# Ledger of designs, part 38: miniprotein binders against a7tqs6

Target 1, 250 residues: a7tqs6
Amino acid sequence: MNEDGSVCNKILIAFQDNDQIANLKESVLGEVFRLDKANTNHDENIIKGLTWSTKYYEVRYDLYVDTFDDFEEWCKDLISSEYDDLREVLSGIIVIDSYTMEKDKIDQNKLLGQLGSVLQDKFFVFMNTNKDISQDVIDELNDDNSMQLTSDSGNSVEIINYHNVSNLKLNQYNEKIGFERVREIIDTCEWSGGHRVQTVEAKADSTDVDLESVFNRLKEARLKYLEIEDEDEREQFALEISNEFAEFLQ
Short names: E, the ipSAE of ESMFold2; O, the ipSAE of OpenDDE; V2, 0.75 times the mean of E and O plus 0.25 times the DockQ between their complexes.

## First folded at step 18 (miniprotein)

Design qS5 (at its last look DockQ between E and O 0.78; V2 from the best seeds 0.80)
Fold by ESMFold2, look of step 18:
Structure qS5 (fold): chain B 250 residues (1-250), chain A 100 residues (1-100)
Amino acid sequence: as target 1 above (250 residues)
Amino acid sequence: MSTEELLEELQRLWEEARSTDDPEKFRELLERMLELAQEAMELAENTEDPELREEFREAMERLIKFIQRAIDAVDNGDLRRARRYLMWIELLMEIYEDLF
């Protein structure tokens, strides 16, 4: 919850209903959210009181789990103004469905762009279950999507292959893929109230740094900084970012 | 009932609705939720601050709309869609809690 008591920090995850849905739920909820069947009923629509933890912060969030048959119908509902209040409290959306290259049946790319536009600064991930789409095609799609949006117009959808067809940890641009990329997106999303920093792990030094990743993090931090309206929250964010990069300046 | 008591009863009915397997009982619970949301919207007219009054009215109109869609989904035999709306109703109740 925000400092003023308003609602925040909800994640929506939605699965296309298919013969693999039980396996997909177990895999995605387990790998991304660390929810296994011992502690979580994967048939629940709402999982409250979860904690997202990184080296730098800890935050409370709730997970909303949906299932749909038809992506076009589902997506159009979410885009409509009736959902404005619901979208406002989300940190982001994850959709698990098969990406189609055949636009004559459904224009997924147009719908993904429209939903991304109304989500603005919130993350939007499309986890593609279509095994026939290579990582190189995914990279091209994501490049095209990012060129359609700027930081001032919100966020583009990021398409992430559920299956690792390349059997590699990084794409051709040395960027994380698969579940690791999904977790990275959540690590860096717009949370409210991320005030706690783990001091024990923050003492660890780093001997090597990727300069491009550091500059990319600085660009992301600048965008988030400019979007924070409250001066006290903005100063807290700047301090957190300064602490994050302290280990790279040693 | 006060608006706070109405919210508490809405939350209680929501909890019962999500745990009920019987579609007829599920529909009955949604109808009771609709009645309470309509009562809350009528009580919103007693809010002295006109900005808060309009905010509360708009919030209840949205809540009522989602409850009605859940009922319509039950009537069309689409129980999965009805339960999706029930999920959204829970979040709307959380978002609007301070208005009650």
Scores: ipSAE 0.843, ipTM 0.938, lowest interface PAE 0.5, mean pLDDT 82
Fold by OpenDDE base, look of step 18:
Structure qS5 (fold): chain B 250 residues (1-250), chain A 100 residues (1-100)
Amino acid sequence: as target 1 above (250 residues)
Amino acid sequence: MSTEELLEELQRLWEEARSTDDPEKFRELLERMLELAQEAMELAENTEDPELREEFREAMERLIKFIQRAIDAVDNGDLRRARRYLMWIELLMEIYEDLF
């Protein structure tokens, strides 16, 4: 519990149970959550007392690490009303699996859509381990899914490639990809109230900056950033947002 | 037992269940947790505030369901699933801590 008696932030990360994904687990946990191999007891499903640190804030969170062999069963559980209270305290979900473009597996996309619909205020990431899917295809899928989000129907999954075949750090739209994109998503997630510690650089002006307002603004800024098609405008907007937050921290 | 004492005992049993590699012992611990959750639900009926009573009842029903699912998973030889439900049981206990 937080000092205020509230439930601390929770992140769920779930891995497909196969040899390929098992070998990636340490890498994913290390790159996303900065967990060392020594801290990842292979058998620990719950890692408590982690700190997520950004330029602007630090928060405490717990990481729940799950594995599944049947994605459909796993999704159905999480979509069920029995998991309502659990979903409420989650900041978001990350799934690591092979994304399929096969028409016969329409079930994966359907399940992702259904799960997204019950995760409206939560981040939802699907990290694709299928090497046959290019970044361009992923970008198109995310664009299509984001357009569907304009409906009151919930949060869309963002699909992120695990493998960067091009060794590029950015996609064709100059957006972060891979682990950096996952981290960026988490940076902008809705954290529950409580242990938001402004970083020392942010602590300078003790003005009651409603951290909630800052996070909401970060979310709005992210959404707006994604709506900007012009690269120069995006960069300028990112700079403006960075300056806005720097001014908020001044 | 008080509801607080029940939660403490549930937490203790959960830690033991988490630490055991013996499926039979794991099942035994889950059964004991189930009994405690049922006892907690019965104690909830003594709550004077009807809204709090209902909230507590619903919480215990959820906890019971997840414990039962863990037991069923063990009985089916699916220890991975059992451990998943054990993970969620911990989170439920944390969410409902203030109800105890």
Scores: ipSAE 0.772, ipTM 0.904, lowest interface PAE 0.7, mean pLDDT 83
ESMFold2 (binder alone), look of step 18: mean pLDDT 82; pTM 0.825

